# VH-VL binders against Putative bifunctional riboflavin kinase/FMN adenylyltransferase (ribF): the designs that were tried, part 4

Target 1, 179 residues: Putative bifunctional riboflavin kinase/FMN adenylyltransferase (ribF), of Geobacillus thermodenitrificans (a4it50)
Amino acid sequence: MKVHEANQGLTLPGSVVAIGAFDGVHQGHQAVLRQAVERSRQLGVESVAYTIDPPPRCRFQGSRMLTTLQEKLDRFAVLGLNHAVVAHFDERYAARRVDAFIRELTALNPREVIVGQDFRFGRNREGDVALLRRHFPVRIVQTVCCADGQRISSTRIRELIERGEWEQSTVLLGWPLSS
Key: E = the ipSAE of ESMFold2; O = the ipSAE of OpenDDE; V2 = 0.75 times the mean of E and O plus 0.25 times the DockQ between their complexes.

## First folded at step 1 (VH-VL)

Design i5 (framework fv_iratumumab)
Fold by ESMFold2-Fast, scan of step 1:
Structure i5 (fold): chain C 179 residues (1-179), chain A 120 residues (1-120), chain B 107 residues (1-107)
Amino acid sequence: as target 1 above (179 residues)
Amino acid sequence: QVQLQQWGAGLLKPSETLSLTCAVYGGSFSGYYWSWIRQPPGKGLEWIGDINHGGSTNYNPSLKSRVTISVDTSKNQFSLKLNSVTAADTAVYYCARGPYSSGWYAFDIWGQGSLVTVSS
Amino acid sequence: DIQMTQSPTSLSASVGDRVTITCRASQGISSWLTWYQQKPEKAPKSLIYAASSLQSGVPSRFSGSGSGTDFTLTISSLQPEDFATYYCQQYDSYPLTFGQGTRLEIK
């Protein structure tokens, strides 16, 4: 897997791009990322994970991160992604024009963009799935639930870890917790 | 062919409000951002802010507390007000079209410029 | 804010020379860069947008290249009317920022 910083001008002849914060790369994220890999193989193009780091929730709400950036990148590689594009979420990213983000994605020549239902981007969260759909074919991945019908989320996993419920947290993450 | 024409105050005293207006001729006002940029004598360019047809604004943080940009869609005009001017605000002020709302172009059309001098 | 640094700040050249001006961004801006030419007492004129796209009506001797953080404006065969100040500008992120300018003077 090749790792790129956002806004470095990566150009591809064709791709399938999954976009998200991917904190922990939990089972819900794995569904999105695996779909990107599978679709890229079907279309004969390269797969790309476009990730925001640190996750916006961790940056602004003080929540703990489930993985370091390097651990996140290692997990993308295990899932079979060809490329990772890292967008550093700070004041600069928050000020970024929606149009600039769209053109960066355009350089990747996406045959399909894969996002979660509530995806937002750009200054004041002005960009959303509807705007992406004006420019690219967009696939929205359905919410992933555990066997009990409860949503798998980074917030829920953090709560399990804080309560010392390590076995449940590792099941939802799908990776061993180390350290 | 789209043309921008600007007018407004040229000579100001410290503490006064700078007011400039830019009119758009020969093209659609909607679908673009419209910007103000300034250039102090002998120095480089500084972006002040932009506005779109719907009235949404972006301002340079260095000027945000003193600057207001507004639109009059019925006249295809947009205006700059800068409060509490000082000698440091002496510059040529330009209106310009851009950055383009679809992201390809930056400032492709510029007004003629207005020299604003702040002196006692 | 994204800082734009041009190199050199000034250069002298002769008609017919190949001239290169460089612009560096303090962070990645993809291709979101425009080059402008400004003559004394006149508004800037757009030459190149999106790092490498020639503005309509601009002579083909002007070209732009680069992506990410390093960008170049090239004039392949300098003409008398090309002596001016050149500015780069990023439009990736707010606030929009310009380089300090490069003065191109006759040798």
Scores: ipSAE 0.000, ipTM 0.518, lowest interface PAE 13.1, mean pLDDT 82

Design i6 (framework fv_iratumumab)
Fold by ESMFold2-Fast, scan of step 1:
Structure i6 (fold): chain C 179 residues (1-179), chain A 119 residues (1-119), chain B 107 residues (1-107)
Amino acid sequence: as target 1 above (179 residues)
Amino acid sequence: QVQLQQWGAGLLKPSETLSLTCAVYGGSISSYYWSWIRQPPGKGLEWIGYIYYSGSTNYNPSLKSRVTISVDTSKNQFSLKLNSVTAADTAVYYCARDDYGDYWYFDLWGQGSLVTVSS
Amino acid sequence: DIQMTQSPTSLSASVGDRVTITCRASQGISSWLTWYQQKPEKAPKSLIYAASSLQSGVPSRFSGSGSGTDFTLTISSLQPEDFATYYCQQYDSYPLTFGQGTRLEIK
């Protein structure tokens, strides 16, 4: 897997791009990322994970990240992604124009952009998905739920870890703690 | 529309415990962080602390030894208790929603509760 | 704790004036700053987040700029409803901290 910074100007002849914060690369994220890998194989193009790091919540509130950036990248590689594009969430990223984000994605020549149902990259999730659909074909992957019907989320997993509920947290993550 | 309504103590004596409750109407408490913020008369704003629906809290270090924030998800409410009050705790107290993932600000505020501490 | 200092503490202006309020952080906070407007006996209302992003429904005469330690709020053509107290708040780290406020008064 090749790793790039978003500001380095990666260009591809064709791709399938999964977008998200992917903190912990939990089972919900794995559904999105696995589908990007599978679709890229079907289309004969390269798979890309476009990830925001640190996740906005962790940057602003000092919340613990579920993975270091390196652990996240290692998990992308295990899932079979060809490329990772890392968008460092700092003052430049937050202040950048929508056109800069679209331009970065356009350089990847996406045949399809894949996001989860819980995808948010701006203030209005519905507007954000609509914006992407104006420029690219977008596939929304159904939310992964646990046995009690609640969505698997990085926030929920962090809470379980904070409470010392390690067994439950590893079930939702889908990765061994000791690996 | 989501709205916050607060109620609780108005007049207290030194050494008593301040207790305020904030109710969430028109939306769920479960997906947000909820904060308390105070403003002494004629002065600026001071953040007290937050609570997540699961009970996880973070308190301003200046108040940590005296503050407890709790949540009741069945009633869509959260509450503030401040122990051992003094005249310095006289302020308008606000409850607020402090994070909705993509938000960087307090986007929803209660009406405020004036708490006066006097002997 | 990160200390936020506003200048001026008080400002008198006339309708139609261009008004600038500044805010300084005691250490770098990137662009993690929100501006609020507060009218007497009411809760604050957020105007600008991430130092320069205008809140939905806020008039375009309001703008924010800056990064790191120095920030400004500008009102390009002051209207009667803009007379209020303005606060900056950093969102870089906990505990969250606010400036002491700038009171904008009619001349």
Scores: ipSAE 0.005, ipTM 0.470, lowest interface PAE 12.1, mean pLDDT 80

Design i7 (framework fv_iratumumab)
Fold by ESMFold2-Fast, scan of step 1:
Structure i7 (fold): chain C 179 residues (1-179), chain A 121 residues (1-121), chain B 107 residues (1-107)
Amino acid sequence: as target 1 above (179 residues)
Amino acid sequence: QVQLQQWGAGLLKPSETLSLTCAVYGGSISSYYWSWIRQPPGKGLEWIGYIYYSGSTNYNPSLKSRVTISVDTSKNQFSLKLNSVTAADTAVYYCARETYYDILTGAFDIWGQGSLVTVSS
Amino acid sequence: DIQMTQSPTSLSASVGDRVTITCRASQGISSWLTWYQQKPEKAPKSLIYAASSLQSGVPSRFSGSGSGTDFTLTISSLQPEDFATYYCQQYDSYPLTFGQGTRLEIK
């Protein structure tokens, strides 16, 4: 897998791009990322994970991250992604125009963009699924639930870890916890 | 799994301070945003403000000068204070958890039972 | 602030009827809208989030649709327990804002 900074101007002749914060790369994220890998193989193009680091809530709200950036990238590689594009979420990124985001994605020549159902980019009101659909074909992946009917989320996994529920957090995460 | 229990002021005089507390049971207060919402009798819902477990707050501009929300992570609870009350502050007050959907929050999945606060002379 | 306008303010319908309630935002909110059901003297209960996603445990007769500014909640076949007031709420931006509610009476 090749890793790129979002501001380095990666260009591709064709791709399938999965977009998300992907904190922990839990089973819900894996569904999105696996679809990108499988779809890219079907179309004969490159698979790309476009990720935001640190996750927006961790940068602005002080929440715990489930993985370091390197752990996240290692998990993308295990899932078979060809490329990772890392957008650093800081004051500059939070203030960036929607046009800059669309330009970065356009350079990747997406045949399909894959997002989770509740996804939104950078908390900008204009950087959402409806806007993406004006520029690219978008596939939305439905919410993934665990056996008890609750959706799998980074927030829920953080809560389980903070309560010392290591076994259950490992099940939802789908990876062993880093020492 | 998670439930919210609230308690505090019921009957107030104009100019007094409203004080309510909400306790989180069956889960951690950490990693979530916690909100207060109110509803005057027979009327609709109005968001008051939120607090994140780190202490970060955001308040409805209409109430910002009078509202303080605080959190006590050791007791797994958070509280609302509303200064200088008037009859217009008579309402049922709810505490609620904001659901986290990827990078957005603001939808409420768990609510407290509600506390009726009446302001009368 | 984003203003949420809900219509109708009240309606009566018979058991088995298909009912639609609409909600309009004063500006685009993408799909960041939740529908709540509130029974008398109870806290609201979440039914639909992200405009169209059904909450766990909510009957399949409830569905949501729409994006941008115009949204609809549909109950495909009314049951007696559906008597309640329904609220829409945007979570695109703070301050969070609610519609004024639609009171549904089943008769």
Scores: ipSAE 0.005, ipTM 0.477, lowest interface PAE 10.9, mean pLDDT 80

Design i8 (framework fv_iratumumab; at its last look DockQ between E and O 0.11; V2 from the best seeds 0.00; counts 0 for: pae E 14.6 > 2, placed apart)
Fold by OpenDDE, look of step 2:
Formats: structure tokens, sequence, C-alpha cells
Structure i8 (fold): chain C 179 residues (1-179), chain A 117 residues (1-117), chain B 107 residues (1-107)
């Protein structure tokens, strides 16, 4: 897997792009990423994981980071992604307008963009899936739930870890717990 | 081939409110950010602020307390209001389209606003 | 605010000349700089964005270079239609700000 920094001029003749913070790369994230890989293979293009580091909640709310950047990238590679684009999430990036992000994605020539249901982007989170669909074919991956019917989320995993629920957190994460 | 056409009052007295409107032709106003820029006679350019179709705005702090930019998606227009004008607000005002934050790539024809007692 | 300072404020040149205009930012702005051309009683026209990318439809005699704080607009061979005022603009941080302008006059 090739790793790229955001806004560094990466161009592709075609791609399938999965977008998200992907903190922990838990089972819900894996569904998004695996679909990107599968679709890329079907379309004969390369797969891209566009990710943000650190996660917004970690950057601004002090939440526990579930996965280091390196761990995240390693997991991307395991899932078969051809490219990872890493955006450094700071005040500057958070203030970035939606059209700047759209322009950046355009350079990847997305044949399909894969996102989660609650995906937002850009300054004040004013960008949504509807906006993306004006520019790209967008596929929304349904929320993945665990056996008990609850949604798998980074927030839930953090809570489980904080409570010492190691087995449950590991199951939702889909990977061994990181130190 | 997007084009901008602007209009509004050109002569104001001090303390009045400047009001300008910019209409977008050849494209949807919902696809871009839209800015206002002004240029006093014989001087440089000053960015006033922008608006997104959703109503999100960002203003130059130097004018923030007096500026309001609005958008009417049904008319494919956006507008500028500047309260409590003084002689210092005399300028040619331009509406413009932003794209990807890279540049103002489409401009209106400009509107001269003169503030005089 | 980020201050943009252009140099020179004005210059005279002849058709065919190589012309260079500089723009300096008060702080690092990476490559977040655009050059504009403005003719009398007309709106500005974007020439170069991202410091060195030529806007569509702009003649190749225009070029931009630089990063960080120092930037340059170059006209390799001045043409009659190039006499105008040129502005640099940073879009690194809000509020966006412009240079004071460089008036390019015919000698």
Amino acid sequence: as target 1 above (179 residues)
Amino acid sequence: QVQLQQWGAGLLKPSETLSLTCAVYGGSISSYYWSWIRQPPGKGLEWIGYIYYSGSTNYNPSLKSRVTISVDTSKNQFSLKLNSVTAADTAVYYCARDWGEYAFDIWGQGSLVTVSS
Amino acid sequence: DIQMTQSPTSLSASVGDRVTITCRASQGISSWLTWYQQKPEKAPKSLIYAASSLQSGVPSRFSGSGSGTDFTLTISSLQPEDFATYYCQQYYDYPWTFGQGTRLEIK
C-alpha cells in the first residue's frame, strides 16, 4: 500500500475512495473499506482510503485514540487498500471548505466514493453525502451492528475499554487491542 | 459559462445601508461559494466575506459588525448589506465566485457605491 | 491578518520585455497564493493559483513561482494587452488579503 499526504497532488486515472476517520478500523469501518476494495477490483481501478489523523474527537475533545496512524495504515494494508491518503487534522484542515475537499477528491477520479451513514466534511461539517453525490457516485454503507443489535462505533469501543470490557471491545474492534 | 450580474444603489448618505445583489446565470448557486470584494477608487482590493448556499457565512473581521451576506437559492442570487456607511465605504463592489478556495474565477461587472453627504 | 506586500508598486516596461513582480507574505502561506490581473474599469482576472498553476485560458508567457513567504509572477515576453495592475492574494488564512498592487505601464 502506498501512503500519501493529503493535498500533495495525488492523481489517479480512476479509483474507488473510502472516506472516514476510521479510528480503530473496527468492524463498521472494515465494512466500508472492504467494499471499497471489492468495488475497485470490479471496476478495474485502485482503491483509496482517505483518512484523517488524528480523529476529530481526539483532536478537539480529548477522546482516547483507538488506533495509532501506523496501526491504522497497517490495517488498511491488510484489508487490501492500494492507497492511503492521510490528512493531518488540525484547525486549518477543520476550516477547509467543502469545495476544496471536492476538488481534492476530483483529482483521484473516483468511480465511486464509499462513506458511512453519518459522513460529514468541511468547515462546520457543512458537507454531506448529498453534496458528494452532486460530484461523484456515492455508496453509503449501512451501519454494522453487533450480535446484540447495537451499532458498532468507535465511541462504544472507547467506553468498553474504559470499563475494562476487553473481550467485548476486541470483538467490536475486530483486531487485538492496541496498547 | 457562469456569469454574474450585479445591481444596487450607487449613491448613499452617511449612516445609510448599502444593498447590492448578485445574480448567477449559467449555473446553480448551490455549487459554489460566493464572495463580495470591494475596491476603493485608486486603491487595492479588500475581501468582504463569502456565503455558501446553505447560509454559512464568513466575514472579514474589519467589517463583520456591519456586514450581512445572504443567499436566495430560489432566485439564484446572493446579496450584500453594509450598515452605517461612511465615506470610507466608497468603493467599487464586486461579487465573485470561489472554487476550491483557489481563486475568484468569475466576477460581476462591479458596482460603484459612493457615500457622500 | 496576513499582510501581502508587492514589489514594485509600479514599473515601466516595453513590449517584449521580461517582467517580474514579487509578493511577500508576513508569514508562511505555503503555496496558497493567487495572482490577478486588473485592467482599468474592469474586474480582476485570475492568472495563477496555488502559486504556480496557470489558470485556464491564460497565456503561457505568465508563470508563477515561490512558496512560504516569497512569490514571483513572471511575464516572459510582455505583450500590449499585458499592461495592467497585478495583485497577489493569499487564501491561507482568513481574512483573505491582497497585495497593494503593481501597476505595469508602457515605457
Scores: ipSAE 0.475, ipTM 0.814, lowest interface PAE 1.1, mean pLDDT 93
Fold by ESMFold2, look of step 5:
Structure i8 (fold): chain C 179 residues (1-179), chain A 117 residues (1-117), chain B 107 residues (1-107)
Amino acid sequence: as target 1 above (179 residues)
Amino acid sequence: QVQLQQWGAGLLKPSETLSLTCAVYGGSISSYYWSWIRQPPGKGLEWIGYIYYSGSTNYNPSLKSRVTISVDTSKNQFSLKLNSVTAADTAVYYCARDWGEYAFDIWGQGSLVTVSS
Amino acid sequence: DIQMTQSPTSLSASVGDRVTITCRASQGISSWLTWYQQKPEKAPKSLIYAASSLQSGVPSRFSGSGSGTDFTLTISSLQPEDFATYYCQQYYDYPWTFGQGTRLEIK
């Protein structure tokens, strides 16, 4: 897997790009990332995980990260991604400056952009998906649930960790807990 | 190889409800949008609407008040209902896979629905 | 709604001819246009997506070009199996809309 900084201008002749904060790379994130790998093979292009560090929730709300950046990148590599592009979260992204983001994605020549149902980079998920779709083909991956039908999310995993429910948090995460 | 098979009533009277079902074979209904498109005899194509696997829908404004599209993930199927039909609803109806909103890459075989005058 | 206008509405041609069909959008749609082929009593078949990308299994005699508002489908050397109706479809903004079709008939 090759790791790139977002502002370094990576260009590819074609790609499938999965976008997300991917904090913890929990089972829901894995569904998104695995589909990117599968689709890239079907289309004969490379797979890219485009991710933000630190996650926006950690920046704005002080929430604990589920993984370090290196742990997240290691998990991407296990899942078989060809590239990871890391956007370092800063006030420019918080000010909703999407033009650079679209430009960076355009350079990857995405055949598909894959996001989860919780995807958001601006004011709301529907508006953010619609904006992205004006520039790229976008696929939304369905919410992943446990056997009992409960949704898997970083927020729920953080809540379980805060309550000390380590067994359940590990089940939802699908990896050993980080530090 | 993913294939779509569709079925439902072929002859309706005015004011009845059109109901069609589309089944997905050789693949999963997940991770795609699923659309219905219709074609009046000898005329062009009209997009009716889609459903995403999660149940989220979007309908052509021209039909929105009469259309319901549903998904049953346990059966790997999705369906179309069109209320209060008239002769103007006579058409071949197709289900289709929506390839991330940039193409309909797989189509069902088509179902002719005739509404008597 | 984005209106898609095809021309010609119908066209008569011989095997071996070069055929062009145009599609015009009522506003810019970048390259988000697909061409379909439909034979009588059959479902449409996707030929070209993203204005110029050839769908898997489609013969190389088919090509697409254009961006913005004006798009062209070209068949470089017409074959007997190419007599059909052709539709363009935009997928830039909802609702998705199709051109009215171009019937390609044997001369």
Scores: ipSAE 0.009, ipTM 0.462, lowest interface PAE 14.6, mean pLDDT 81
Fold by ESMFold2-Fast, scan of step 4:
Structure i8 (fold): chain C 179 residues (1-179), chain A 117 residues (1-117), chain B 107 residues (1-107)
Amino acid sequence: as target 1 above (179 residues)
Amino acid sequence: QVQLQQWGAGLLKPSETLSLTCAVYGGSISSYYWSWIRQPPGKGLEWIGYIYYSGSTNYNPSLKSRVTISVDTSKNQFSLKLNSVTAADTAVYYCARDWGEYAFDIWGQGSLVTVSS
Amino acid sequence: DIQMTQSPTSLSASVGDRVTITCRASQGISSWLTWYQQKPEKAPKSLIYAASSLQSGVPSRFSGSGSGTDFTLTISSLQPEDFATYYCQQYYDYPWTFGQGTRLEIK
């Protein structure tokens, strides 16, 4: 897996791009990332994980991160991604226009962009899946639920960890807990 | 094929407010950024600011305290107001579509604004 | 702010000549540079975007090259309608800034 900073201007002849914060790379994220790898193999193009780091909630709302950037990248590599593009999330990145994000993605020549249903981007969260779909073929990944039927999310996992429920949080993450 | 038509202002006295409107024809104002650019006589181009169709704006720091850009999606229009004008604000003002890798791909015809006492 | 400097500020040329105009950014702007043509009393017209991509409807005699800080606009065989002022613009970082212009005149 090759790792790139978003500002390096990675250009590809074709790709399948999964986009998200991917905090913890929990089982829900793994479903998205595995679909990107599978689709890229079917289409004969490169797989890309476009990740925002730190996650917006952690930068603006003070929530704890579930994984370091390096742990996140290691987990992408285990899942079979060819490339990781890391976008450093700060006040400047949060203030970027929606078209700056579209411009970045266009350089990757996506055959398909894979996102969660509630995905947003750009200043004031003005970019949404409908806008993204105007520019690229978009696949929306459905909500991933655990065995009890509840949605798996980074927020839920943070709450379990805060309450000392390490065993339950490990099940939802799908990885051994580490610092 | 998208076209921009602009109107408003003309002759102003110092301290007055400059007001210009730009209308979008042949396409929707939605899902694009829209900018104002000016050019003093015999000089180069200066970017004033942009607005997204949702109402979000960003202004050139050199003009920020005096500039307001607004959008009316129901009329497919956006407008520029520049407060407290002086002779230094004499220029041709242009509206333009502003997007992604293209920068300013469509321009209005321009409006000459002269500020004199 | 990113400063854009054009060279030359003016040049004279004959129909059929190859003409080159240079634009230099005060810091790296990747490929986020657009070239515009402006005729007297008219709005600027986009020629080249993203440093090297030809705008739709623009004749193929126009081409752009460069990345980072140094950029060039080339007109391979000058036509009478090409006599105009040319501007470069960076759209890498705010505020967006333009070069001072290059006036292309008949020799």
Scores: ipSAE 0.504, ipTM 0.797, lowest interface PAE 2.1, mean pLDDT 88
ESMFold2-Fast, scan of step 1: ipSAE 0.415; ipTM 0.767
ESMFold2, look of step 2: ipSAE 0.007; ipTM 0.541
ESMFold2 (binder alone), look of step 2: mean pLDDT 93; pTM 0.942
ESMFold2 (binder alone), look of step 5: mean pLDDT 93; pTM 0.943
OpenDDE, look of step 5: ipSAE 0.298; ipTM 0.743

Design i9 (framework fv_iratumumab)
Fold by ESMFold2-Fast, scan of step 1:
Structure i9 (fold): chain C 179 residues (1-179), chain A 121 residues (1-121), chain B 107 residues (1-107)
Amino acid sequence: as target 1 above (179 residues)
Amino acid sequence: QVQLQQWGAGLLKPSETLSLTCAVYGGSISSYYWSWIRQPPGKGLEWIGYIYYSGSTNYNPSLKSRVTISVDTSKNQFSLKLNSVTAADTAVYYCARVSYEGSYYYGMDVWGQGSLVTVSS
Amino acid sequence: DIQMTQSPTSLSASVGDRVTITCRASQGISSWLTWYQQKPEKAPKSLIYAASSLQSGVPSRFSGSGSGTDFTLTISSLQPEDFATYYCQQYDSYPLTFGQGTRLEIK
């Protein structure tokens, strides 16, 4: 897997792009990322994980990140992604309008963009799936639930860790937790 | 230390345009979002909109058809215009700096002194 | 639009009291909530951001808690300068919306 900074100008003749913060790369994220890999193989193009780092909620709230950036990238590689594009989350990124994000994605020439059901982008979450769909074919991945029917999320996993429920958090992550 | 100072018309008649200016002292207008908030007498706060120093704006949909916020980086100031005013626009108007990180904002951390605008028929 | 509802609308208390003000969002906003204090004839002052993070220079007697839809602002030992109106504000989505305010009055 090749790693790029968002502002370095990766250009591809065609791609399938999965977009998200992907903190922990939990089972819900894995569903999105695995679909990107499978669709890219079907279409004969490159797979791309577009990730925002640090996750906005984690940096802003001081919440615990479930993985370092390097651990996140390692997990993308294990899942079979060809490229990772890392969007550095700082004051310059926060000032970006939705059109800057769209232009950046356009350079990747997406044949399909894959996102989770609650995807938002741009400053103060102004961009949504409907706006993204105006520019690209968008596939929304269905919610991934655990055996008891509850949704798997980074927030729920952080709550389990804070309560000392490591065995449950490990199951939802689908990866061994780092020592 | 950043300080905001406001000025503009205080008394208006229905149908006129409200115009207020906010000047930034003790710091640069660059790299921040700048907001306008209003408060009718005895009531709560209502967000009007904001502008990034580069000129990009976002407005409350309830006011979007009537509101324009602009910025003049050479004068280190920004302004509010609200068209076609009615008595419902009577309020104290505040300018403020938006504190933020990434795509999320922390709140408004520096405020102007406020300007009372009265619209009478 | 996300509607923010504060409770109570007014509260009477004495210096030294512990006071709690609540704020409820009409939908989940995670922790994307700021608390403001406003004294008569003055601009609001930000107290708490991200539901629980104290703004620099704000006394430690102020604290915030909550996530999702239910939030609280607590003043552990009320001081004379704390009598004011308090507002919550969400920034999960546009437009930015405020609660109607809670007026804290001398008992």
Scores: ipSAE 0.000, ipTM 0.454, lowest interface PAE 16.5, mean pLDDT 79

Design t1 (framework fv_traxivitug)
Fold by ESMFold2-Fast, scan of step 1:
Structure t1 (fold): chain C 179 residues (1-179), chain A 120 residues (1-120), chain B 107 residues (1-107)
Amino acid sequence: as target 1 above (179 residues)
Amino acid sequence: QVQLVESGGTLVQPGGSLRLSCAASGFTFSSYWMTWVRQAPGKGLEWVANIKQDGSEKYYVDSVRGRFTISRDNAKNSLFLQMNSLRPEDTAVYFCARDYGDYEGYFDLWGQGTLVTVSS
Amino acid sequence: QSVLTQPPSVSVAPGKTARITCGGDNIGSKSVHWYQQKPGQAPILVVYDDSDRPSGIPERFSGSNSGNTATLTISRVEAGDEADYYCQVWDSSSDVVFGGGTKVTVL
């Protein structure tokens, strides 16, 4: 897997791009990422994980994040992604408009963009699935729920970890927790 | 089991100073942004200040900037609000709250509040 | 400055649906959170990230957010839902903004 910074630019002749914060690369994220890998193979193009790190607002850093950036990248590689594009969240990135995001995605020449149902991006989350569909073919991955019917999210996994619910958090993550 | 307990609220005269404390238990305090939110009698909620996990970033509502200082002691699981040059309009119940969320913060755990009355 | 506008009060009969609006310019691009506060008590989080519920909050509570209006919907209202409700967003200046609050009365 090749790693790129979003501000360095990456141009591809064709791709399938999965977009998200992907903190923890939990089972819900894995559904999105695995579908991107499978679709890229079917279309004969390269797979890309476009991720924001740290997650927007930079509040989940250090021991608070479910994964370090390197652990996240390692998990993308295990899932079979060809490329990772890392968008670093800072004041400059928070100020950029959705237009810059669309321009950056356009350089990847996406044959398909794959997102979770809750996708939002850009300053004040100006970008959403409807906006993406105006520019690219978009596939939405169904929300993944846990055994009790509640949706899986990084926030819920952090709550479980903080309460010492290690077995349940491991089930939702789909990876062993590091010591 | 997870809990926030505020203390320090009392009657103070205008121009006085007061320090509020918030004791956290049942969770890893050092992993969260923390906030102070106040509520004047019969009025709505007003955000006062927030502080990053390691204390490196602090933000304040305009009306208290330069007068209030938020701080934390992660070794003691404690959050503080130092209030100087108090005004009658600072009269409120002050809540500490845990600031949580992936993108834009929300407050998932609140203390019971401590009342500060600024009056002569 | 008031960034978020809520109606000061909403009256609803038991078993009916209450809808509490939160108005703001382009609020649909922000994550909206909702808090319930009963007299003499601390607020509790009832909806976060527009439509998600914390554990322990009944399914009767739901949220939506689009355009210039976010809405908290309480279905099959019970007497115990009588409270003040506040919406909240975060803006790009690292500034937390609460709505003015809506008093829900169950009559």
Scores: ipSAE 0.006, ipTM 0.544, lowest interface PAE 9.6, mean pLDDT 81

